# Ledger of designs, part 203: VHH binders against q9p7j3

Target 1, 174 residues: q9p7j3
Amino acid sequence: MILPLFPETQVHVFVYENVSNCAAIHEQLISQNPIYDYAFLDAATILYKKQVYSAIIRALEDRRDEQMKTKTIHSEVILSLSPKTEISSAFRQFSMTKKSKNIVVVKIDSKLTEEEEFERLDKLVEGNRVEFSDEELQKLIDFKVLKKNYKLDPSTLENPLASILSSIALRGYS

## First folded at step 15 (VHH)

Design dc29 (framework vhh_6qgx_2)
Fold by ESMFold2-Fast, scan of step 15:
Structure dc29 (fold): chain B 174 residues (1-174), chain A 122 residues (1-122)
Amino acid sequence: as target 1 above (174 residues)
Amino acid sequence: QVQLVESGGGLVQAGGSLRLSCAASGFTFSDYTMAWFRRAPGKEREFVAAITLEGDDTFYTDSVKGRFTISRDHAKNTVSLQMNSLRPEDTAVYYCAAASYDFGTPTEYDYWGQGTRVTVSA
């Protein structure tokens, strides 16, 4: 994917359902295995493609402006999904856990093609890859989690996209 | 302000045992994933063992599985590494490390101790 403001940056996003090895992935993250240099999100927290894109754009803006609060671009993506929370809270809200069943995986600055990343990641994730689309994401979302993470009220629940994107873009200004 | 202090290192013969401890000050132990890393002379730091922030799950590098045991004592604000059946290859400086989150991306350990030396003689 090409981002207009960051045309030189390679970005890939993958969605996996029915993942059985999240605990094993977690173990690899704890040991800092460099093969697992991705952002692993719980799909229960992601409703729209634009939600993920907005977080990626925000993270890249913060890197460009030397304003990153975390040490890696992938960690910054996870932080950027959160409206005005602390780093630990953002990770608790959006990250894959050992109990996750469906995940969204983000790779930034990939030196591989999309197909090469698919080949590599399919070996790390024991689940069924599905299309990164609003239709597929809407099958995996947990609306209770979404409401809590973005503090959505009944009046915004019917069309939460604008509220979510504003929360990501205007983080720190509300 | 935030400090990790290791102790328990020393010289031991192959087949022997040592218990390393790490005392934390300036933060609450239960809020952090705790890990041990080691660095042999002339080598890079490598992961040894960790005990997780949530659920106290334990993980070990393959070369120490079954020989080393990591544990946490919340009341004393310490994490320990019990090292049994020590081998000359275990000779290294052992470092205690802490991270406030351990999921989503490769774990970023933000706090490190000064290290304690372990020497295993043949």
Scores: ipSAE 0.781, ipTM 0.878, lowest interface PAE 0.4, mean pLDDT 87

Design dc3 (framework vhh_6qgx_2)
Fold by ESMFold2-Fast, scan of step 15:
Structure dc3 (fold): chain B 174 residues (1-174), chain A 122 residues (1-122)
Amino acid sequence: as target 1 above (174 residues)
Amino acid sequence: QVQLVESGGGLVQAGGSLRLSCAASGFTFNDYTMAWFRRAPGKEREFVAAITWEGDDTFYTDSVKGRFTISRDHAKNTVSLQMNSLRPEDTAVYYCAAASYDFGTPTEYDYWGQGTRVTVSA
C-alpha cells in the first residue's frame, strides 16, 4: 500500500491469529536479531486499518521532521499509536507480549517485496495469517483494552474511530 | 545521570571461571531489562545474556548456554554474569546494558557501561 504523503515509502502490514511462539519472538527481540526488524503489535489493541495507517503516517512525519523520540521507525510506529508521548507506557499498551495470541506486524522501508516479506514472516511467526482488514481486526480486538488505551467514555465507544484517529494525530496536544 | 559500571574482568586460562558485575545508579533498576553484550577485537557487538524486568526470565546465546548464568540482586541494584568453563573464543570486552522496554521491536538498549575486558588463554 502507497501512502499519499509518502509514496516512496514501502509499507507492509500483516495480521496473524492463534500465534503460539510469541515467547520465542520476544527472545529474538531481546537479542536484537536483525531478522526481526518489525513492529510487533498486540491485535487486542487494533480495531481499524486506519488506526495502524495513522500511526505509520505520524511516525513517518516525525522521521521526516527529525522529531522521532525513539531510535527506529518501527519503535516510532508503536509510540505513535499512543495518545501520549511516554515511550515505555506506549510499548506496554500496544506491543506484542510473550502471552499474546494475535498480532499485527508492520514493516517500513523493506528491502524485500511484499511477497518475499510474507514468505519470511510466515517462517518466523507460528500462527495463521489473515487479511489485514477491518473485518478480521474486529474479530481480534479487546474492547476493554481499547477503551483503557484511548480513554474512551460510553458516548464514544459505539463509534470510536474519529476519537482514536484524533488521539494519534494530536498526540501531545489533546 | 544514569550510570552502569562493569567490574570483574581479567585474564584466565581455558576452563577457568570469572564473575562479572554491573552496578547501576541513577534509575530504578527493577523496571529495566538488563543484558550483557560482548565485542571481540575487530568484530561486531554480540548478545550474550539477558534478564527481564518482568519475572527475571533469563535468555542466553547458544554458545554460552549451560556455562554462563545471569542473575540480579534487586537490593544491591546489580546484575551479575557468572562465567564457567571459559573458552578462548569468549575473549572479548563485555558490556552491561539496560532497556526500559523489551517488547514490540528489537530491544533498544538505551544505557551502556564502558566495558570490562576478559581474556581467556589457551
Scores: ipSAE 0.792, ipTM 0.885, lowest interface PAE 0.5, mean pLDDT 88

Design dc30 (framework vhh_6qgx_2)
Fold by ESMFold2-Fast, scan of step 15:
Structure dc30 (fold): chain B 174 residues (1-174), chain A 122 residues (1-122)
Amino acid sequence: as target 1 above (174 residues)
Amino acid sequence: QVQLVESGGGLVQAGGSLRLSCAASGFTFSDYTMAWFRRAPGKEREFVAAITHEGDDTFYTDSVKGRFTISRDHAKNTVSLQMNSLRPEDTAVYYCAAASYDFGTPTEYDYWGQGTRVTVSA
């Protein structure tokens, strides 16, 4: 997908289910292995494509405006998913963990084509790649996690999209 | 406010042992992943070992596996690196580092010590 405000920015989003090697990926992240320069999200926290794109757009806007609070664009995407600007809590809420079974992987500013990133990621992630679509995401979401992360009440759970997008857009505004 | 202070470096002969310590202050130590990195003269900084905030997972670069052991003591706010069977290639300045999160992206270590020098002679 091309982002209207950032048409030259290469954005790739991948979804993997039944991932068996999250602990091994975590080890590579801790050692700062540059091959793993992606944002690794827990799919239990992502309900819509628009949720991910909203966070990406916010991160790119903060980079453009020289207002990033983290050191990398991928870290800024994770922060941007959170309704708050506290970095540690955002990572705890949305990041892949050793216990994750399904993940969403975001790559920004890739020097590779989408097909080349697929080939690379399929070697790093031991799981089944599925389409990045609302239908597939809705099979992987944990509504208890979503409710907690965005502080949704029961009345908004039937149609949470607007609440989620406004939370992301208003992050750090006050 | 946040400080990481390394100690225990020195000169040792190949095959010898050293124990490095890092004293942490100014943050809630038990919430942070602690790591050791090193930089040899003329080389880039490289990862050596890490221990998660709960102390139940440890990680090592391949070249030190089986020779180095990382540990932490929450009561003393310290992380330690026991270095055995030292080699001339282990000669470097060793840095203690702390990260409040270690998931999601390559870990951003925000707090660093000033380093302690280890020299391994042949």
Scores: ipSAE 0.775, ipTM 0.872, lowest interface PAE 0.5, mean pLDDT 88

Design dc31 (framework vhh_6qgx_2)
Fold by ESMFold2-Fast, scan of step 15:
Structure dc31 (fold): chain B 174 residues (1-174), chain A 122 residues (1-122)
Amino acid sequence: as target 1 above (174 residues)
Amino acid sequence: QVQLVESGGGLVQAGGSLRLSCAASGFTFSDYTMAWFRRAPGKEREFVAAITEEGDDTFYTDSVKGRFTISRDHAKNTVSLQMNSLRPEDTAVYYCAAASYDFGTPTEYDYWGQGTRVTVSA
């Protein structure tokens, strides 16, 4: 995928359900295996396509403006999902863990085509790939996790999109 | 004032053993994943071993599995690497590293030691 504001940047987003090898992926991340250069998110934290796109756009804006807080664009995407600027907290809130069952995987600056990334990633992730759509994401979300991460009250849970997008856009401002 | 200070390096003959230690200060040690990396002469830095913040999970690069053991002591704020059955190929400068998180992306290690030299002679 090509973003209108960043047409030069290739972006791919994949969704996997029923993943059985998150612990093995975690091991590869710890060892800095370059094959695993992606952002691995817990799908329990993602409700909308726009949520992911907003974080990607924010990360790309920060890279363009030389204001990234993390060392890589993929790390910056994870940070950008958080309403706060604290890196460690953002990763604990949104990252895949060894206990995750459903994941969202983001690739930026791919040297491969989308189909080649599908083939590569399908070999790394032991799960069922599903469409990156609001419908599929809504099957995987944990509303208790979403509420905690974005500090949503009961009134905003009925239609949380605007609140989530505002939280991402206003990161660092109370 | 964050510091990781390695010790225990030296010269050893092939088949011998060394124990490396890393003393951590200036951060909350128990919240960090600790790792050892090495860089051999003329090569890039490579991962050797890691231990999670609780100490309940350990990871090793294939070439050292069964020979090296990583451990940590929260009371002393130290991480150690016991290196057995050493080979000339293990000759490298060994670096201690700390990461506040180890999920989501290839782990970004926040803090690094200055390194300790290990030379394994034939």
Scores: ipSAE 0.752, ipTM 0.863, lowest interface PAE 0.5, mean pLDDT 88

Design dc32 (framework vhh_6qgx_2)
Fold by ESMFold2-Fast, scan of step 15:
Structure dc32 (fold): chain B 174 residues (1-174), chain A 122 residues (1-122)
Amino acid sequence: as target 1 above (174 residues)
Amino acid sequence: QVQLVESGGGLVQAGGSLRLSCAASGFTFSDYTMAWFRRAPGKEREFVAAITSEGDDTFYTDSVKGRFTISRDHAKNTVSLQMNSLRPEDTAVYYCAAASYDFGTPTEYDYWGQGTRVTVSA
């Protein structure tokens, strides 16, 4: 996909459920295997498509404005999901870990088509690919994790979208 | 202020052993994943081994599995690489590296040592 404010930037988002090889993926990340140049998120932390797109847009804005706090656009996406600016905390809150079961994978600045990225990722991720949709994400979310990550009170849990998007857009300001 | 200082490199005959050490200062060592990388003459830097911040997981590149062992000592702020059954192809400059997070994206190693040279003669 192409974003209106960033028409030169290719963005792809993939969702996998019942992933059995997160520990093996983690090993590839630690060794800096360039084939794994993606942002790997724990699906337990993602409730809406707009949540992911808001983080991507914030990361691209920070790159454009030379305000990135991390070294790569993919790490900036993970940081941008957090309402705070502390990098290690954001990664602990939103990243895939070796214990993750369902993941969301983001690719920015792909040199491959979406279909080519699908083919590549399907070889790297041992799980079932599902549609990137609010319906599928709502099956994978953990509301206790969501509440803690965005500091939601009971009054916002029933309809948290606006609060989440504001947290992403205004992190560091509020 | 932040420093990683390697030691233990040198010359060794094929089949021999060396123990590399890396002393860390200027950051909270126990919060960081520690790794060893190497660069052979005329080649690109490659991953060798890593140990997670809690020391409960270790990772190795295939060519050193069963020969090298990574370990850490939180009391001394050191990470070590025990290198056994050394081969001429292990000849390289070995670098210690530290990362504050090691999941979600390919790990960004925030701090690097200057390297220690290992030469294995046939």
Scores: ipSAE 0.781, ipTM 0.883, lowest interface PAE 0.5, mean pLDDT 88

Design dc33 (framework vhh_6qgx_2)
Fold by ESMFold2-Fast, scan of step 15:
Structure dc33 (fold): chain B 174 residues (1-174), chain A 122 residues (1-122)
Amino acid sequence: as target 1 above (174 residues)
Amino acid sequence: QVQLVESGGGLVQAGGSLRLSCAASGFTFSDYTMAWFRRAPGKEREFVAAITWSGDDTFYTDSVKGRFTISRDHAKNTVSLQMNSLRPEDTAVYYCAAASYDFGTPTEYDYWGQGTRVTVSA
């Protein structure tokens, strides 16, 4: 994806279902293996493509404005999904854990082509790659998790997109 | 305020053992994943071992598996690295590190000690 406000920034988003090696990926993250320089999200927390894009745009805006709260752009994407600015809470709410089954993987500032990233990630993630689409995401979402993470009431569950995007865009103002 | 203090380094002959300790203060130790990293002369810093906040999961780099054991003591706010069957290749400055989260991205260790030197002679 090309972002109009960030045309020089390469962004790739991948979705994997039925992932069996989240514990192994977690081990690589703890050891700071540079091959795993991605944001690994639990797909149970992601309902729309626009949700991910909004978090990416917010993270890039914060980097541009020298207002990042975390040390890397990928960590800033995870933080930006949260309606709050508390880093540990955001990671607990949105990150892949060793128990995750379906994941969304974000790569920013890739030095590789999209095809090369696909080839690399398919070797790191033991699961089935699916299209990054609202249709596929809606098969993987957990609405109880979504409601909890964004503090949605019953009325906003009918139109969650606007509330989610507002929460991401206005993080730190509420 | 926040402090990690390593101890236990020294000179040892190949095949010997050393126990490194890291004393933590100024934060809620039980909420943090603790790790050991090392930097050998002329090389980049590399991961050695980690133990999660619960103590349930331990992780090791391949070259030390079976020789090193990481453990934590919540009552003493310490993490320890028992190093057995030491090799000249283990010669490095060993650093204690702490992270408030250890998933989602490559772990960003918030706090680091000053390091303790381990020299293994052939």
Scores: ipSAE 0.776, ipTM 0.874, lowest interface PAE 0.5, mean pLDDT 88

Design dc34 (framework vhh_6qgx_2)
Fold by ESMFold2-Fast, scan of step 15:
Structure dc34 (fold): chain B 174 residues (1-174), chain A 122 residues (1-122)
Amino acid sequence: as target 1 above (174 residues)
Amino acid sequence: QVQLVESGGGLVQAGGSLRLSCAASGFTFSDYTMAWFRRAPGKEREFVAAITWTGDDTFYTDSVKGRFTISRDHAKNTVSLQMNSLRPEDTAVYYCAAASYDFGTPTEYDYWGQGTRVTVSA
């Protein structure tokens, strides 16, 4: 996909349910296997497509403005999902863990087509690929995790979109 | 003033053992995942082993599984690599590395030691 504000940047987002090999993926991340150069998110933390896009746009804006807090654009996407600027907290809140069952995978600056990335990722992730849509994400979300990560009270939990997007857009770098 | 200082390298014959140690200072050791990497003559750096900040999980590259054991001592701020049944192909400079997070993306090891040389003779 093409983002209007970043038309030269290749962005792909994939969703997998019933993933059985998150521990194996974690091993590849720890060993710095370059084939796994993606951002791996726990789908329990993602409710809307706009949530992911807002984090991607924030990360790309920070890269453009030379204000990235992390070393890679994929790490910056994970940081940008968090209401706080603290890197390790953001990773603990939003990243796939070895116990994750459903994941969202983000690829930025791919030299491959979307179809080629599909074929590559399907070999790395042992799960069922589903459409990146609000409908599919709403089947995978954990509202207790969402509430904790964005500090939502019961009234905002009924319609959390505006609060989540504000948290991502307004986090600021100080 | 972050420092990772390796020790324990040396010369050993095939089938022998060595224990490498890495002393960490200048950061909260218990918050960091610790790893060992190596670089053999004429080759690029490769992952050897890692231990998570909790100490609950360990990871090894396939060629060293069952022969090497990584461990950490939070009271001494050290990570160790016990290397048994050494082979000539294990000859390399071994580097200690630290990362504040190890999930979500390929792990970024921001702190590295200077390395310790291990030579295994045939």
Scores: ipSAE 0.771, ipTM 0.870, lowest interface PAE 0.5, mean pLDDT 88

Design dc35 (framework vhh_6qgx_2)
Fold by ESMFold2-Fast, scan of step 15:
Structure dc35 (fold): chain B 174 residues (1-174), chain A 122 residues (1-122)
Amino acid sequence: as target 1 above (174 residues)
Amino acid sequence: QVQLVESGGGLVQAGGSLRLSCAASGFTFSDYTMAWFRRAPGKEREFVAAITWQGDDTFYTDSVKGRFTISRDHAKNTVSLQMNSLRPEDTAVYYCAAASYDFGTPTEYDYWGQGTRVTVSA
């Protein structure tokens, strides 16, 4: 997808369900294997395509403005999903863990085509790829996790899109 | 004032053992994943072993599995690497590293020690 404010930035987002090798992926992340240069999110935390894109846009704005709090654009995407600015809490809230079953994978600034990233990622992730769509994401979300991460009350939880997007866009403000 | 101070390096014969220690100060040690990396002359820095912040999970590069053991002591703010059955290929400077998070992206190690030299002779 092309982002109007960042037309030269290549963005690829992939969704995998029934992933069996999250522990192996975690091991590769700890060892800093450069092949795994992606943002790996737990799909239990993602309800909308716009949620992911808003975090990407915020991360790209922070990079443009030289205000990144993390060292990489992929880490900045994970931080940007959180309404707060504490890095380790954001990672605990939104990242894939060894116990994750469904994941969302984000790649920014790829030098490869979408097809080539697909081929690479499919070798790293042992699961079933599904469409990056609101319909598929809504099958994988955990509403208890979503409520906790964004501090949603019962009325907001019935239609949370605007609240989530506002939280991402206004992170660090009020 | 964050510091990671390594000790225990030295010269040892092939088949011998060494125990490396890393003393951590200036941060909340129990919240950090700790790792050992190494760099041989003319080579890139290589991951060796890691232990997660709770101490429940350990990870090793294939070439040291079964020979090296990583451990941590929260009361002493130390992480240790017990190296057994050492090989000439293990000759390197060994670095202690600390990370506040270890999942979601390739781990960004926030803090690094200055290294301790290990030489294994044939």
Scores: ipSAE 0.781, ipTM 0.875, lowest interface PAE 0.5, mean pLDDT 88

Design dc36 (framework vhh_6qgx_2)
Fold by ESMFold2-Fast, scan of step 15:
Structure dc36 (fold): chain B 174 residues (1-174), chain A 122 residues (1-122)
Amino acid sequence: as target 1 above (174 residues)
Amino acid sequence: QVQLVESGGGLVQAGGSLRLSCAASGFTFSDYTMAWFRRAPGKEREFVAAITWYGDDTFYTDSVKGRFTISRDHAKNTVSLQMNSLRPEDTAVYYCAAASYDFGTPTEYDYWGQGTRVTVSA
């Protein structure tokens, strides 16, 4: 995937259900294994494709403007999902944990094709790959988690897209 | 200012034990994942062990699993590495590192100590 505002930036997003090895993946992240250079999100926190793309765009804008708060573009994507600028809180809210069951994986600036990334990730993640689509994401979301992360009231829960996208775009500003 | 200071290194014979300590100051210790890395002569830095802030889960590189134990003392603001059954291959400078987040991406360790030397003779 190519983004209109960042046409030279390659972006790949993958969704996995029923992942059994999140603890093993977390161990590889802590040990800084370079083959795990992705952003690993808990699918319980992601409702829409546009939510992920908005966070990616915000991260790329912050990199372009030399305003990144984290050390890598992948960590900046995780931060950008949060309505606040506190890094540790964003990671607690949106990241895969050892107890996660469904995950969303983001790769930016890949030196590999999408097909090569699929081959690599399918070897790292012990789960079932599903389509990155609103339909599939809506099967994996936890609305209690979503409500807490974006501070949604019952009035916004029925159609939260605009509120979520505004929170991401305006992160820390209102 | 954030500081990590390692101690406890030294010379020990193969089969012996050493306990490394890392004293942390200038930050809230309990909010950080703490790790030990090492660099052997002529080699790149490698991960040894880590202990997480949120559940005190521990992780070890395969070559030290079962021999090394990482622990933290919140009251003393320290993390320790108990090294048993030491081998000549464990000879390295050992570094303490701290990270404010350890999920979602390969962990970026924000703070590093100066290192303490461990020499294991055959």
Scores: ipSAE 0.747, ipTM 0.860, lowest interface PAE 0.5, mean pLDDT 87

Design dc37 (framework vhh_6qgx_2)
Fold by ESMFold2-Fast, scan of step 15:
Structure dc37 (fold): chain B 174 residues (1-174), chain A 122 residues (1-122)
Amino acid sequence: as target 1 above (174 residues)
Amino acid sequence: QVQLVESGGGLVQAGGSLRLSCAASGFTFSDYTMAWFRRAPGKEREFVAAITWEDDDTFYTDSVKGRFTISRDHAKNTVSLQMNSLRPEDTAVYYCAAASYDFGTPTEYDYWGQGTRVTVSA
């Protein structure tokens, strides 16, 4: 996928459910295996496609403006999902953990086509790939986690999209 | 200021043992995932072992499994690498590294020691 504001940046987003090998993936991340150069998110934290795209756009804007807080674009995507600029907290809130069952995987600056990335990721992730769509994401979300991460009250929880997008766009501003 | 200082390197014959230690200052290392990396002459840096912040899970590269043991001492704010049955191919400079987060992306180790040299003679 091409973003209109970043036409030379390749972006791919993949969703996997019923993943059985998150602990093995974690081990590969700890050892800095370069094959695993992706952002691995816990699908329990993602409700909308726009949530992921807003974080990606924010990360790309921060890279363009030389304002990144982390060392890689993939880490910046994870940070950008958080309403706060605290790196460690953002990673604890949004990253895949060894206990995750459903994940969202983001690849930026791929030298591969989307189909080639599918083939590569399907070898790394032991789970069922599903469509990156609001419908599929809404089957995987944990509303308790979402409420905690974005500090939503019961009134906003019924229609949280605007609140979530505002939190991502205004991160670090107030 | 965060600082990591390695010690315990030296010269040992094949089959021998060494214990490396990493002392941390400027932070409480129990909040950090700690790792050992090594770099042999003319080679890239290689992961050796890690111990996680949350539950002290340990991970090892295949070539050292069963021979090396990583551990931490919370009271002394240190992490150690016990190296047994050393082989000539273990010859390298060993580096201690710390990361405040270890999931989501390939772990970015924020803090590194200066390294301690291990030489294993045939």
Scores: ipSAE 0.789, ipTM 0.887, lowest interface PAE 0.5, mean pLDDT 88

Design dc38 (framework vhh_6qgx_2)
Fold by ESMFold2-Fast, scan of step 15:
Structure dc38 (fold): chain B 174 residues (1-174), chain A 122 residues (1-122)
Amino acid sequence: as target 1 above (174 residues)
Amino acid sequence: QVQLVESGGGLVQAGGSLRLSCAASGFTFSDYTMAWFRRAPGKEREFVAAITWESDDTFYTDSVKGRFTISRDHAKNTVSLQMNSLRPEDTAVYYCAAASYDFGTPTEYDYWGQGTRVTVSA
């Protein structure tokens, strides 16, 4: 996908359900295996495509403006999902863990085509790839996790999109 | 400020053993994933072993599995690497590293020691 504000930046987003090898992926992340240079998110935390895109745009803006709080663009995407600037909390709130069952994977600055990234990532992730769509994401979300991460009240939970996007856009400004 | 200091390196003959230790000041090891990396002459830094912050799970690079053991001592605030059956190809400077999070992306080890030299003679 092409982002209007960053037309030269390649962005790919993948969704996997019923993933059985999150512990093995975690081991590869700990050893800094360069093949795993992605942002691995827990799908229980993602409700909308726009939520992921807003975090990506925020991370790219912070990179452009030399204001990144983490060392990599993929880490900055995870941080940017959080309404706060506290890195460890953001990672605990949104990252895939060894206990995750469904994941969202983000790749920025790939030199591969989307199809080539699909082929490579399908070999690394032992699960079923599904469409990156609001419909598929809404099958995987955990509303208790979403409410806690964005501090949503009961009235906002019925239509949380605007609140989530505002939280991401205003991270660090309030 | 956070500091990591390695010790225990030296010269050893092939088949011998060494125990490396990493001592921390400025933080408690139980809050961090701890790892050992090494850099052999003319090569890039490579991962050797890690112990995770939450569960003390241990991970090793294939070439050292069964020979090296990583452990932490919470009372002394130290992490150790027991190296057995050493080989000439284990010759390197060994570095202790710490990370406050180890999931989501390739782990960013923000704190590093100065390194301790290990030389294994044939």
Scores: ipSAE 0.780, ipTM 0.875, lowest interface PAE 0.5, mean pLDDT 87

Design dc39 (framework vhh_6qgx_2)
Fold by ESMFold2-Fast, scan of step 15:
Structure dc39 (fold): chain B 174 residues (1-174), chain A 122 residues (1-122)
Amino acid sequence: as target 1 above (174 residues)
Amino acid sequence: QVQLVESGGGLVQAGGSLRLSCAASGFTFSDYTMAWFRRAPGKEREFVAAITWEGEDTFYTDSVKGRFTISRDHAKNTVSLQMNSLRPEDTAVYYCAAASYDFGTPTEYDYWGQGTRVTVSA
């Protein structure tokens, strides 16, 4: 996808269900294996495509403005999903864990085509690729996790999109 | 004030053993993933071993599996690296590192020690 404010930035988002090797991926992240330079999200935390894109846009804005709190654009995407600026909390709320079963993977600034990234990720992730769509995401979401992460009350649960996007855009102001 | 202080480095003959220790102060290290990295002369820093804050899972680089053991002592607020069957290629400065999170992206280690030198002679 092309982002209106960042037309030169390549963004790829992948969704995998029934992933069996999250523990192995976690080991590679701990060892700082550069092949795994992606943002790995738990799909239980993502309800909409716009949620992911809003976090990506916020991270790119913070990079442009020299306001990043983390060392990489991919880490900044994970932080940007959170309504708060505390880094470790954001990672615990939104990241893939060794127990995750469904994941969303974000790649920014790839030197590879989308097809080449698919080829690479299919070798790293032992799961089934599905379309990055609201329909597929809604099959993987955990509403209890979503409610907790965004502090949703009964008035916002019926249509949480605007509340989620506002939380991402206004991170640090509320 | 957060500090990591390494000790236990030295000179050892090939096939020998050394135990490195890292003392943590200024934070509760049970909330942190702890790791050892090393840098050989003229080379980039590489991962050696880690022990996670959640579940105390241990990870090792392939070249040290079966020879090195990482452990932590909560009472002493230390992480240790037991190095057995040492080889000349293990010669490096060994660094202790701590990370408050280890999920989602390649881990960003927030705190680093100054390093302890290990020399393995043939």
Scores: ipSAE 0.786, ipTM 0.882, lowest interface PAE 0.5, mean pLDDT 88

